# Designs tried in a protein design chat: VHH binders against q6dbn1. Part 26

Target 1, 243 residues: q6dbn1
Amino acid sequence: MRCISCREEYLPRNAGTCKECYVEAGETEEELKREIDDLKAKVAFLRLSSSLDHGTSSTSRSFTDVVLIASEDNAGSPPIPAHKSVLVSRSPVFKAMLENEMEESLSGTIKISDVSYDALRTFVYYLYTAEACLDEQMACDLLVMSEKYQVKHLKSYCERFLVTKLSPDNSLMTYAFAHQHNAKHVLDAALSQIVENMDKLTKREEYMELVEKDPRLIVEIYEAYLSKQVNTAAGGTSTSKTS
Below, E stands for the ipSAE of ESMFold2; O stands for the ipSAE of OpenDDE; V2 stands for 0.75 times the mean of E and O plus 0.25 times the DockQ between their complexes.

## First folded at step 15 (VHH; framework vhh_ozoralizumab_d1)

Design j1 (at its last look DockQ between E and O 0.75; V2 from the best seeds 0.72)
Fold by ESMFold2, look of step 15:
Structure j1 (fold): chain B 243 residues (1-243), chain A 124 residues (1-124)
Amino acid sequence: as target 1 above (243 residues)
Amino acid sequence: EVQLVESGGGLVQPGGSLRLSCAASRFHFSKYAMYWVRQAPGKGLEWVSEISQDGSYTKYPDSVKGRFTISRDNAKNTLYLQMNSLRPEDTAVYYCAAGSYRPFSPTKQYFDYRGQGTLVTVSS
């Protein structure tokens, strides 16, 4: 049991029940439900497809049948051995690449463009474990890779991490990044931060750069801001002035 | 599998012209600022040109300004570089690249995609 806040707006409190124990029990239940949902999603991600699951134990063997090579400017990076059955089960893109007699299926070598060795190694580790040690840069690298290879579980994981690192200072560029890679959850969270802090963000250098180079994003931000200002003018702003 | 394919390179005399093309596939081309970068023999990468997502903003270093023109056709997912008044120092492998926004290292330019390159040789 964890003691949280003594004051919560969930359930009534009384003198016969410790506030901390009562609140902690309710919050631990919600935390456990969320953890169970996360584990269910992780299990679903780690399962092999029905066509591959019938070949039990082949994925867990030490024998590998494909290598991945980071083909960025750091030529000569170590190959990363992997199992085709794992890649196919986790990515529709690898499934198409490896099951349809493309060059990669025949050669046993997959060259991954525009990725560092560290990002590729972490990406492959995630395909096997559904886990990755993220920092801000790695989360962006893996989100891009998850979009390229349609690994939805990893994309969601990276999005949740990026939302936890979101701040007004990084909200404009986070919005632009999320828009570019169709990261809906990060996009919505970043937009909310932008709209809430609009007065300070319009003074930033990255704002002026976006106005000049990618004005479509600025238009979308202002449309959201205008919609919020219309709503607050009709209901919230007038009420707060009379209070 | 590559998402950017350059073409149009070749041998040209000094003072000549060449038009490079870059065909994009398997990503949302119109969401990316596009770049031409080049690598001369034995040298590092050099930025050559930039064009914004809708084509309304372009930028060039002084070394090519007035001689090179970048353009794009978002309906055809194609990037172009018109190179005029070519000089021997323009000899390089030319790559197209798609610029990525990055929230945590904003001063460093990241590319999500880069092509295999096309060789341009300027010599008599």
Scores: ipSAE 0.664, ipTM 0.859, lowest interface PAE 0.9, mean pLDDT 82
Fold by OpenDDE, look of step 15:
Structure j1 (fold): chain B 243 residues (1-243), chain A 124 residues (1-124)
Amino acid sequence: as target 1 above (243 residues)
Amino acid sequence: EVQLVESGGGLVQPGGSLRLSCAASRFHFSKYAMYWVRQAPGKGLEWVSEISQDGSYTKYPDSVKGRFTISRDNAKNTLYLQMNSLRPEDTAVYYCAAGSYRPFSPTKQYFDYRGQGTLVTVSS
């Protein structure tokens, strides 16, 4: 029979498609599903919480224009304009900040400490668009911001990006970073890389740094490594008995 | 919101001692390396002390080495800086800061959080 997709001759056991085409189709389906889920998440993120309860006149005045200022050592960063309504809808932290009678709410100015202007601009842009142009550094900066301001969608976005940039060379520090910022997906991926490359990584300066500065992380790494070794040894014994 | 609140600053004579405290709240204090940094009038931010998460590792620049001692109490979420043999050059606003690992910028020191600072004036 000829495959409906690739038109190659295949053995009739498969319902109209060859095994390769079937597998490819499955992979495509999974990819599409992921894309759909991502889009749904994006749409959900961008939905302005309709709960602007029209009712109490007093709350509507609270969502006026606001400016965010990156307070780095350089007093000269331009303010980034934003809407309180958008900030409140995207971040529980901003909601809490702006709903209270704090100085930020009254002044219409939010000072963001320990962030670059570029990072802050990108962060604010993301709150409006759910999009960001990321490099590795920006992803880290935004991940930190996302955690600080509890923007879950952004955190996930950054984690996904960072996972794609993971390599044996950056795995130790990435693991430490992920651990510090509760980036579970990055943490798991980094740990996997570390365990697979343990023989090389233990010789690196970064490893010694972690031994010195944060030995708890090293313990966790070794626990994972040992667990993998035990499992591999157990699996190898089961296959030898069936032969 | 994460808060770092410095205290213990004040006026001291040269050769005197001062102990700074930083009270941390609303974040996982023990996950962060902690730092003291200072800014003198008209100067940039200067790193003056580092301590690891568990306190087992400390580092100082030469400018304060042997005079300053950083310590932490994770149970109290508090960072300390003991400053001895103070000099006029130590006059600055002192900040506590929480440091983060940066996997892609190893040469840059990043702080995720920093306090409002406490003024230390060393003057005769």
Scores: ipSAE 0.766, ipTM 0.908, lowest interface PAE 0.5, mean pLDDT 88
ESMFold2 (binder alone), look of step 15: mean pLDDT 79; pTM 0.800

Design j2 (at its last look DockQ between E and O 0.69; V2 from the best seeds 0.63)
Fold by OpenDDE, look of step 15:
Structure j2 (fold): chain B 243 residues (1-243), chain A 124 residues (1-124)
Amino acid sequence: as target 1 above (243 residues)
Amino acid sequence: EVQLVESGGGLVQPGGSLRLSCAASGFHFSKYAMYWVRQAPGKGLEWVSEISQDGSYTKYPDSVKGRFTISRDNAKNTLYLQMNSLRPEDTAVYYCAAGSYRPFSPTKQYFDWRGQGTLVTVSS
């Protein structure tokens, strides 16, 4: 029989497609599913919680324009304009800040400490578009911001990006970073990478640094490493008994 | 909300001692290396002390080494700085800061959080 997709001759056991095409189709389907899920998540994120359902006209007027200022040591960063309504809808932290008669809500100015202007600008842009141009550093900055302001969608976005940038060379520090910021996906990926490259990584300066500064992380790494070794040893013994 | 609140600053004579405290809240304190930094009038931010998550590691610049001691109580979410043999040049606003790992910029110190600071004035 000829495969409907690749037109190659294949053994008739497969319903119209060759094994290769079937596998490829499956992979494509999975990819599409992921894409759809991501799009759905994006749409959900961008949906302005129609605060309109709470009929009290008075609360909508309270969410006027606001400016965000990056307060780095350099007093001179330009303010970033935003809408309170958008901030409130995207971040529970901003909601709490702006719903409360805090200075920020009254002044229309939110000072964001320990963030660069570029990071803050990118962060605000993301709140409006669910898009960001990321490099490794920006991804880290935004991940921290996402955690601080509880923007889950952004956190996930940053985690996904960081996972793609994971390498043996950055795995230790990435793990430490992920651990610190509760970035579970990054943490798991980094840990996996570390365990696979343990022999190399234990010789690195970063490893020694962690031993000195944060030995708890090293313990966790070794626990994972040992667990993997035990499992591998157990799997190898089961295959030898069946021959 | 993350808060770092410094206290214990004040006026002290040269050779005197002062103990600063920083009360931390709103984040997992024990996951962060903690720092004291200071800013003197007209000068930039200067690092003055570092302590690891569990307190087993400390580091000081030469400017304060042997005079300052950083410590922490994770159970109380509090950071301390014991300052002895204070000098006029130690006059500054002192900030408590939580350090963050940065996987792609290992040489640059990042602070996720920094307090409002407490003024230390050393003057005769």
Scores: ipSAE 0.737, ipTM 0.898, lowest interface PAE 0.6, mean pLDDT 88
Fold by ESMFold2, look of step 15:
Structure j2 (fold): chain B 243 residues (1-243), chain A 124 residues (1-124)
Amino acid sequence: as target 1 above (243 residues)
Amino acid sequence: EVQLVESGGGLVQPGGSLRLSCAASGFHFSKYAMYWVRQAPGKGLEWVSEISQDGSYTKYPDSVKGRFTISRDNAKNTLYLQMNSLRPEDTAVYYCAAGSYRPFSPTKQYFDWRGQGTLVTVSS
């Protein structure tokens, strides 16, 4: 048998890895586990106390110094208390907003009229915890907010979720959404689904609407499709054009 | 910071003309279909025009078709609405809005951003 890691011969009792590579992989795994535990301990030590750590039933709301509001109307949604230091640390956009003498910095109120209360609450919770409870709509809402406030960690999180929800049936609109918001990982995954299912998708109403309203996307889809067909047809054939 | 700032509203006589502008910043303007919507006093929002990302597709409801012309300049990140043959019923606050694709609610039009509006009054 040959070891799949170092390709050296070994006895067939280690299921494709030699004893030396197996031992080295075990040692590397233990080092990584130790580093993960050390990082977890550092994170636990550095964690900032917040009402979001205890949920909405927490009575520990001291030292918050800013409020976020999900509408133009304070009577329409509950205020979300937060710490300027957390917002500034997670978002260059909040940093610019709060470190200048803007209305928000002086009033201690940030009004965000283009987002639902649920989306804003989930977004703020993520800034504190790096966790969010997502469904399909929330992932789209948070991806848009993550781009607006330049929270790259959240954008990546939302992209991973959206890829897990991708199907041929939603691939065309997911592609258009990802293209609009520069979500490359979702874009590439959606394009792959579209190219593999083009015979079905060209009959959909949403396809016809894109042809009329945003034909640039249709051209890009066909260019990817044609490139795949050329590469498939040219597989195992050498081209003579050098560059 | 995402902003949509409308301008060019004011008082105009019936039959007159007015040109609205909407200056966009803080997002990729050319990736958005753009809309004008209006709200007359005491009424709900009414769609009045749509223009595609590259400007090649426009759409109007019958109430303004032939009188209003939407256009955009992607190099200047600016949306325009030329309003001709204005009528008293065109009196409203006019907003520009940026349309969003949404994969899990494809039949509902979503706007990522909307401006604060500019008042157009057609009287006397």
Scores: ipSAE 0.478, ipTM 0.751, lowest interface PAE 1.5, mean pLDDT 82
ESMFold2 (binder alone), look of step 15: mean pLDDT 80; pTM 0.806

Design j3 (at its last look DockQ between E and O 0.77; V2 from the best seeds 0.68)
Fold by ESMFold2, look of step 15:
Structure j3 (fold): chain B 243 residues (1-243), chain A 124 residues (1-124)
Amino acid sequence: as target 1 above (243 residues)
Amino acid sequence: EVQLVESGGGLVQPGGSLRLSCAASGFHFSKYAMYWVRQAPGKGLEWVSEISQDGSYTKYPDSVKGRFTISRDNAKNTLYLQMNSLRPEDTAVYYCAAGSYRPFSPTKQYFEYRGQGTLVTVSS
C-alpha cells in the first residue's frame, strides 16, 4: 500500500501516510506553531493601544485627535476618541473624509448616525486590534459599517461569522440582507441553502412578503434554481467531452 | 457618506396640501423599501407610509389613508410624500427612512438609515 503524499510504501496503521510523511507532518505542525507564535509576537509589538483599552484619563494622554459620535435619538452617546492616522490607514472612506478638508477634518468630530454606540465602539476597537466579539446582530451591524467605510478585513470577518450561523430557516432573510449590502460570500452561501430547500421555504411568511414587496430577489432565486435543475438533468444523461 | 435629506415642509392651513421630498445618496436607493415616519411634539415616532423597492406596493395607516400618497423615483434617488387635506393633527417633524432586511434583529422593521426631518405645521 502506498502513501498518497510521497508515494512510498507504508503500514496500514499509519492512516494513509508513510512513517516519514507522518513524522514530517508532525514537524511541519510544530514549525507552523512556532511561526504563529512569532507572528503573534510581532503583532503584539506593532499593535497600537485602542482608546477603548484605557480609561478617560488614559485616553486624554494618548494623543487622540478626533472623536466619533454615535447620534442616537434619545441621548448623546459618549464620544469615542481615536487617531486620524489609524482611521485613515484602515479605511479609504475615512482617508478621503479626513484628507480633503471636509467638515469632519476641520472640526475633529465625526458624527455617525444610524449606528448604536455599542456597534460604533466595537467597530473602532476592530480598527485598532483586528478583534471583535461578534454575535448575530453585531455581525450584521459591523458588516454594514465595514461596507460603508470600506474595511475589507472586517467585512470578510463578519461574512465568515454569518455563514457559520446560516441555516435553512434563516436563509431567505440572510440572502436579502446580503443582497442589500453586497456581501457576496454570504449571498452565495444563502442562495445555495435556499435552492436546496425551496419546497419548505416557499411556504414561509417571509417568502410571501418578498414575492409581494421585492420580487427581483425571487426572480434571482428561481434563476439559480433553474440552473441547478439543468445541471442535474445533464448529469443524469451522462454527458462527457470527447476532445 | 449616506445622506437622506428631507425638504418641502412648512406652515399650511387646515385642508391644505404639501409635497415632501427626500433626496438619497451614498447607498443603493433602489435596494431599500422606503418609509415616511413622523414625530409630533412630545410623542414618539409614528409610521406614516411605506413603499416597496420598485414602487409597486404601498401601505398607509388609517390615519392618513386616502389623504397621503407615497411615491419614489429610483432614477433620481428621490422619495416623495404628497399630503392632501391636512389636519392640525398632522403637525410633526417628518423623516424619511430606509428599511432593512435584518435576519437576526428582534425588531422586524429596522430602519438602516434615517434623515434629519422636515417640519410640517398645520394651523390656522
Scores: ipSAE 0.542, ipTM 0.810, lowest interface PAE 1.5, mean pLDDT 83
Fold by OpenDDE, look of step 15:
Structure j3 (fold): chain B 243 residues (1-243), chain A 124 residues (1-124)
Amino acid sequence: as target 1 above (243 residues)
Amino acid sequence: EVQLVESGGGLVQPGGSLRLSCAASGFHFSKYAMYWVRQAPGKGLEWVSEISQDGSYTKYPDSVKGRFTISRDNAKNTLYLQMNSLRPEDTAVYYCAAGSYRPFSPTKQYFEYRGQGTLVTVSS
């Protein structure tokens, strides 16, 4: 029979497609599914929580325009305009800040400490669009911000990006970073990378630094490494008995 | 909200001692290496002390080594700096800072959080 997809002759056991095409199709399907899920998540993130429609006329007026200011040591970053309603809908932290008669709510100015103007601008842009142009540094900055302001969608976005940038060379520091910021996906990916490259990484300066400064992380790494070794050893013994 | 609030600054005579405190809130304090940094008038930010998450590791520049001691109490979310044998050149605003790992910029010390500072003046 000829494969419907590649038109190559294949053994009749497969329903219309060759094994290779079937596998490829499956992979494509999974990719599409992921994309769909991502899009759904984005749409959900961008939806303004209708719960702001609770009829008390007085609360709606409270979500007027606001400006965010990056308070780095550099006096003079331009304010970033935003809508309180958007901020409140995207971040529980902003909600808490703006619903309370805090200075921020009254002044219409939110000072964001320890963030660059560029990072803050990108952050605010993301709150409106669910899009960001990321490099490695920006991804880290936004991940930190996402954690601080509990923007889960952004955190996930940053984690996914960082995972794609993971390499053996940056795995130790990435792991430490992920651990610090409770970035589970990045942490798991980094740990996997570390375990696979343990022989090389233990010779690195970063490894020695962690041994000295944060030995708990090293212990965790070794636990994972040992676990993998044990599992591999157990799997190898089962295949030898069936020959 | 993340806060680092320094205290304990003041006027002291040369050779005197001062203890700074930094109260941390709004973040997981024990996950961060902590730092003291200072800025003298007209000068840049200077690192003066480092302590690891569990306090097992400390580091000092030569300028303060043997005179300053950094410590932390993770249960109280508090960072300390004991300053002894103070000198006029130690006059500065002292800041508490939380260090962050940066996987893609290993050479840069990034402070994720920094306090408003406390003024230390050493003068006769």
Scores: ipSAE 0.754, ipTM 0.903, lowest interface PAE 0.5, mean pLDDT 88
ESMFold2 (binder alone), look of step 15: mean pLDDT 81; pTM 0.818

Design j4 (at its last look DockQ between E and O 0.61; V2 from the best seeds 0.65)
Fold by ESMFold2, look of step 15:
Structure j4 (fold): chain B 243 residues (1-243), chain A 124 residues (1-124)
Amino acid sequence: as target 1 above (243 residues)
Amino acid sequence: EVQLVESGGGLVQPGGSLRLSCAASGFHFSKYAMYWVRQAPGKGLEWVSEISQDGSYTRYPDSVKGRFTISRDNAKNTLYLQMNSLRPEDTAVYYCAAGSYRPFSPTKQYFDYRGQGTLVTVSS
């Protein structure tokens, strides 16, 4: 019998497709399901509240009514124009800041002193589009900003990217970063890498530095390791499969 | 709001002393290693001191070791730098910074939060 997809001969026990094509179809379906879920989450994130006062007090044709400024230094800080309605729709922190007559609401200027212009620009772009071009540093910068401004959709986006970049070599520091910022998805993924590679990781410079500088974190790693070691040893015939 | 507010800068004579403070708010201060960094005119940032989350580890470059002492009070969310035996080359803007763990740049120290700085001028 020949596979209907690749036309290669296959074992009769496979349902008209060879093993390779059958596995590829299943993987593609899972990828599409994730894309659909991501798109649904993007649509929910990009909604604007109809109950908001869109207050377009602007003389510009863009109708922007607020500017954000990365105040790292004066020379490298062009203003980033934005809409209050977008900011408040995406962030409870901006909502509180802009609706409660704080300095930023009255001046129409939001100064952010702890971020690069590039990170702030990318963050604002994400608030409008639910997309960002990430590299490893930008993902960390935006995760920190997502915590600061309570933008859960962006935090999840950064977490998924960081998981794709996870390796045994970076697992300890990724765990430490995720712990510092309460990034549960990344934390759990990094812990799995740490457990699988413990012998190698205890020889690394960053391990020795953490033992000296932040031993509480090391204790928490070992407590989790011991808990997973007990659970793995007591495991049974669960439907979970290892790959 | 997340804020780091430095204070205590000013003009001092060579050999004098100065104590900097940094009041932190809006984040979990005790989860962060804290740093003092400085920027002299026309130069880049230079690390001046580091203190671990619980205060048990401190580090200084040779240029300030023995003269500067970093400390923290986690109950008051405050970082300190005691600077003694000041020299003209210590003249700089001093910044309080909260250190971030970063998984992809282990040789570079990143800061999640940094203050606006306080000017220290050492001149006779």
Scores: ipSAE 0.525, ipTM 0.747, lowest interface PAE 1.1, mean pLDDT 82
Fold by OpenDDE, look of step 15:
Structure j4 (fold): chain B 243 residues (1-243), chain A 124 residues (1-124)
Amino acid sequence: as target 1 above (243 residues)
Amino acid sequence: EVQLVESGGGLVQPGGSLRLSCAASGFHFSKYAMYWVRQAPGKGLEWVSEISQDGSYTRYPDSVKGRFTISRDNAKNTLYLQMNSLRPEDTAVYYCAAGSYRPFSPTKQYFDYRGQGTLVTVSS
């Protein structure tokens, strides 16, 4: 039979497609599914929580324009304009800040400490578009911001990006970073990378730094490493008994 | 909400001692290396002390080494700075800060969180 997709001759056991095409189709389907899920998540993120029109006209007026200021030591960063309504809808932290008669709500100015102007701008842009141009550093900065302001969608976005940038060389520090910021996906990926490259990584300066400054992380790494070794040893013994 | 609230600042004579405290809330305190930084009038931010997550590691610049001691109580989410033999040049606003790892910028110090600061004035 000829494959409907590649037109190559294949053995008739497969319903119209060769094994290769079938596998490829499956992979494509999975990819599409992921894309759809991501799009759905994006749409959900961008949906302005319909302020329950509960009739009290007074609460809607309270979410007027606001400016965010990056308060780095450099007193001179331009304010970033935003809508309170958008901020409130995207971040529970902003919601709490702006619903409360806090200084920020009254002044219409939110000071964001220890963030660069570029990071803050990118952060605000993301709140409106669910998109960001990321490099590794920006991804880290935004991940921290996402954690601080509880923007889950952004956090996930940053985690996915960081996972793609994971290498043996940055795995230790990435793990430490992920651990610190509760970035589970990054943490798991980094840990996997570390365990696979343990012999190399234990000789690195970063490893010694962690030993000195945060030995708990090293313990966790070794626990994972040992677990993997035990499992591998157990799997190897089962295959030898069946021959 | 993340908060770092410094306390213990004030006026002290040269040679005097002061103990600063920083109460942390809203984040996992024990996951962060903690820092004291200071800013004198007209000067930039200066690092003055570092302590690791479990307190086993501390570091000081030469300017304060032997005079300042950083410590932490993770159970209380509190950071401390014991300052002895204070000098006029130690006059500054002192900030408590939580440090973050940066996997792609290892040489750059990042603070995720920083307090509002407490003023320390050393004057005769």
Scores: ipSAE 0.799, ipTM 0.921, lowest interface PAE 0.5, mean pLDDT 88
ESMFold2 (binder alone), look of step 15: mean pLDDT 82; pTM 0.825

Design j5 (at its last look DockQ between E and O 0.76; V2 from the best seeds 0.00; counts 0 for: SAP .681 > .668)
Fold by ESMFold2, look of step 15:
Structure j5 (fold): chain B 243 residues (1-243), chain A 124 residues (1-124)
Amino acid sequence: as target 1 above (243 residues)
Amino acid sequence: EVQLVESGGGLVQPGGSLRLSCAASGFHFSKYAMYWVRQAPGKGLEWVSEISRDGSYTKYPDSVKGRFTISRDNAKNTLYLQMNSLRPEDTAVYYCAAGSYRPFSPTKYYFDYRGQGTLVTVSS
């Protein structure tokens, strides 16, 4: 029987498409569904400003009314101008800070410690656009900031990026980071990488450091490994490996 | 909303003792390795003590080993530093800091959060 898509011969089941074309089409559909969900989340995040009057707020938004300062930067980092309405709509923490007539609301200045100017600038840009230029270090910085300021959409954005950078070489430390920050999507992906590469990873320096400093993480990894081995033995091979 | 609040500093005579506390809120304290760092007048930051998430691993520089003891209570989200046999060179502002795992950072000691500090003065 010939596949409709690639015209190659295949087994009678999967009539109309061969196994490889069927699998590829299913993977493409899954990718598109993920992109649709991502776009929906981005649109919802940007629409959180629904309390703003279009005419009045658009004129007011031309003029910033607050500045953010990375206060521990000894170099006197430039102030980052922003709109209180944007900060409040994106972050419950800024909402509490600015709507409750705290010092920051009255002074028009928000001093933020424990953050580089570049991370703060990128964070503010994300609050306006739902986009950020990420590298591996910035994604970690912004994930931590997203926890501090309770910006859930940004946390998810950083998680998706970190998953794309995951490899066996960085999986132990990425797991530890994700465990530390309750980054479920990254945690699950890192754990899968660890479980599939256990023999290689137990020889790494990072493994020995975790055994000494945080053995509970190692126990959790082995519990997941053993659970996978038990399920495989009890249920038989669930994956057909054709080669 | 994240806070690290140090307390227990003050004036003590050489040979005396102090117990520092650090109350943590707004983050998952039990998921962080914790540190005490200090800054003497006119000096840079100096690492003083480290404790793992479950408290089973501690580390000290030679300058304080045997005199300082770090501990934590994860049920109370509190970090402690017992400081014995204090010396004038221990005079500093002491900070509580939360260490982070960072898979892509070039530095091993990365702090996500740091408190405002508590002053310890050791003098006659």
Scores: ipSAE 0.498, ipTM 0.762, lowest interface PAE 1.4, mean pLDDT 81
Fold by OpenDDE, look of step 15:
Structure j5 (fold): chain B 243 residues (1-243), chain A 124 residues (1-124)
Amino acid sequence: as target 1 above (243 residues)
Amino acid sequence: EVQLVESGGGLVQPGGSLRLSCAASGFHFSKYAMYWVRQAPGKGLEWVSEISRDGSYTKYPDSVKGRFTISRDNAKNTLYLQMNSLRPEDTAVYYCAAGSYRPFSPTKYYFDYRGQGTLVTVSS
């Protein structure tokens, strides 16, 4: 029989498609599913929680415009305009800040400490679009911001990006970073990479740094490494008995 | 909300001592290496002390080594800086900062959080 997709001859046991095409189709389906899920998440993120559902008569504080200022040591970053309504809808932290009678809510100015203007601008842009142009550094900065302001969607976005940038060379520090910021996906990916490259990584300066500064992380790494070794040894013994 | 609140600054004579405190809240204090940094008038930010998450590791620049001691109490979410043998050149605003690992810029100090600072003035 000829495969419907690739037109190659395949053994008749397969229902209309060759094994290769079937696998490819499955992979494509999984990819599409991921894309759909991502889009759904994006749409959900961008939905302005219509304050309408809180039927309670409390004075719908009309959220007016606000400016965000990056307060780095350099007294001179331009303010970034935003809508309180958008900030409140995207971040529980901003909601808490702006719903209370804090100075920020009254002044219409939010000072963001320890963030660059570029990072803050990118952050604000993301709150409006769910998109960001990331490099490795920006991804880290935004991940930290996402945690600080509890923007879950952004955190996930940054994690996904960082996973794609993971290499043996940056795996140790990435692991430490992920551990610090509770970036689970990055942490797991980094740990996997570390375990696979343990022989090389233990000779690196970063490894010695972690031994000195954060030995607990090293213990965790070794636990994972040992676990993998034990499992591999157990799997190898089962295959030898069936031959 | 993340807060770092420094205290203990003030006026002291040369050769005197001060103890700075930093009260941390709103984040997992024990997950961060902590730092003291200072900024003198007209100068940039200077690192003056580092302490690891569990307090087992400390580091100082030569400018303050042997005079300053950093410590932390994770149970109290508090960072300390004991400053002895103070000099006029130690005059600065002192900031408490929470350090983050940076996988792509290992040579730079990145602080996720920093306090508002406390002024230390050493003058006769």
Scores: ipSAE 0.771, ipTM 0.909, lowest interface PAE 0.5, mean pLDDT 88
ESMFold2 (binder alone), look of step 15: mean pLDDT 82; pTM 0.822

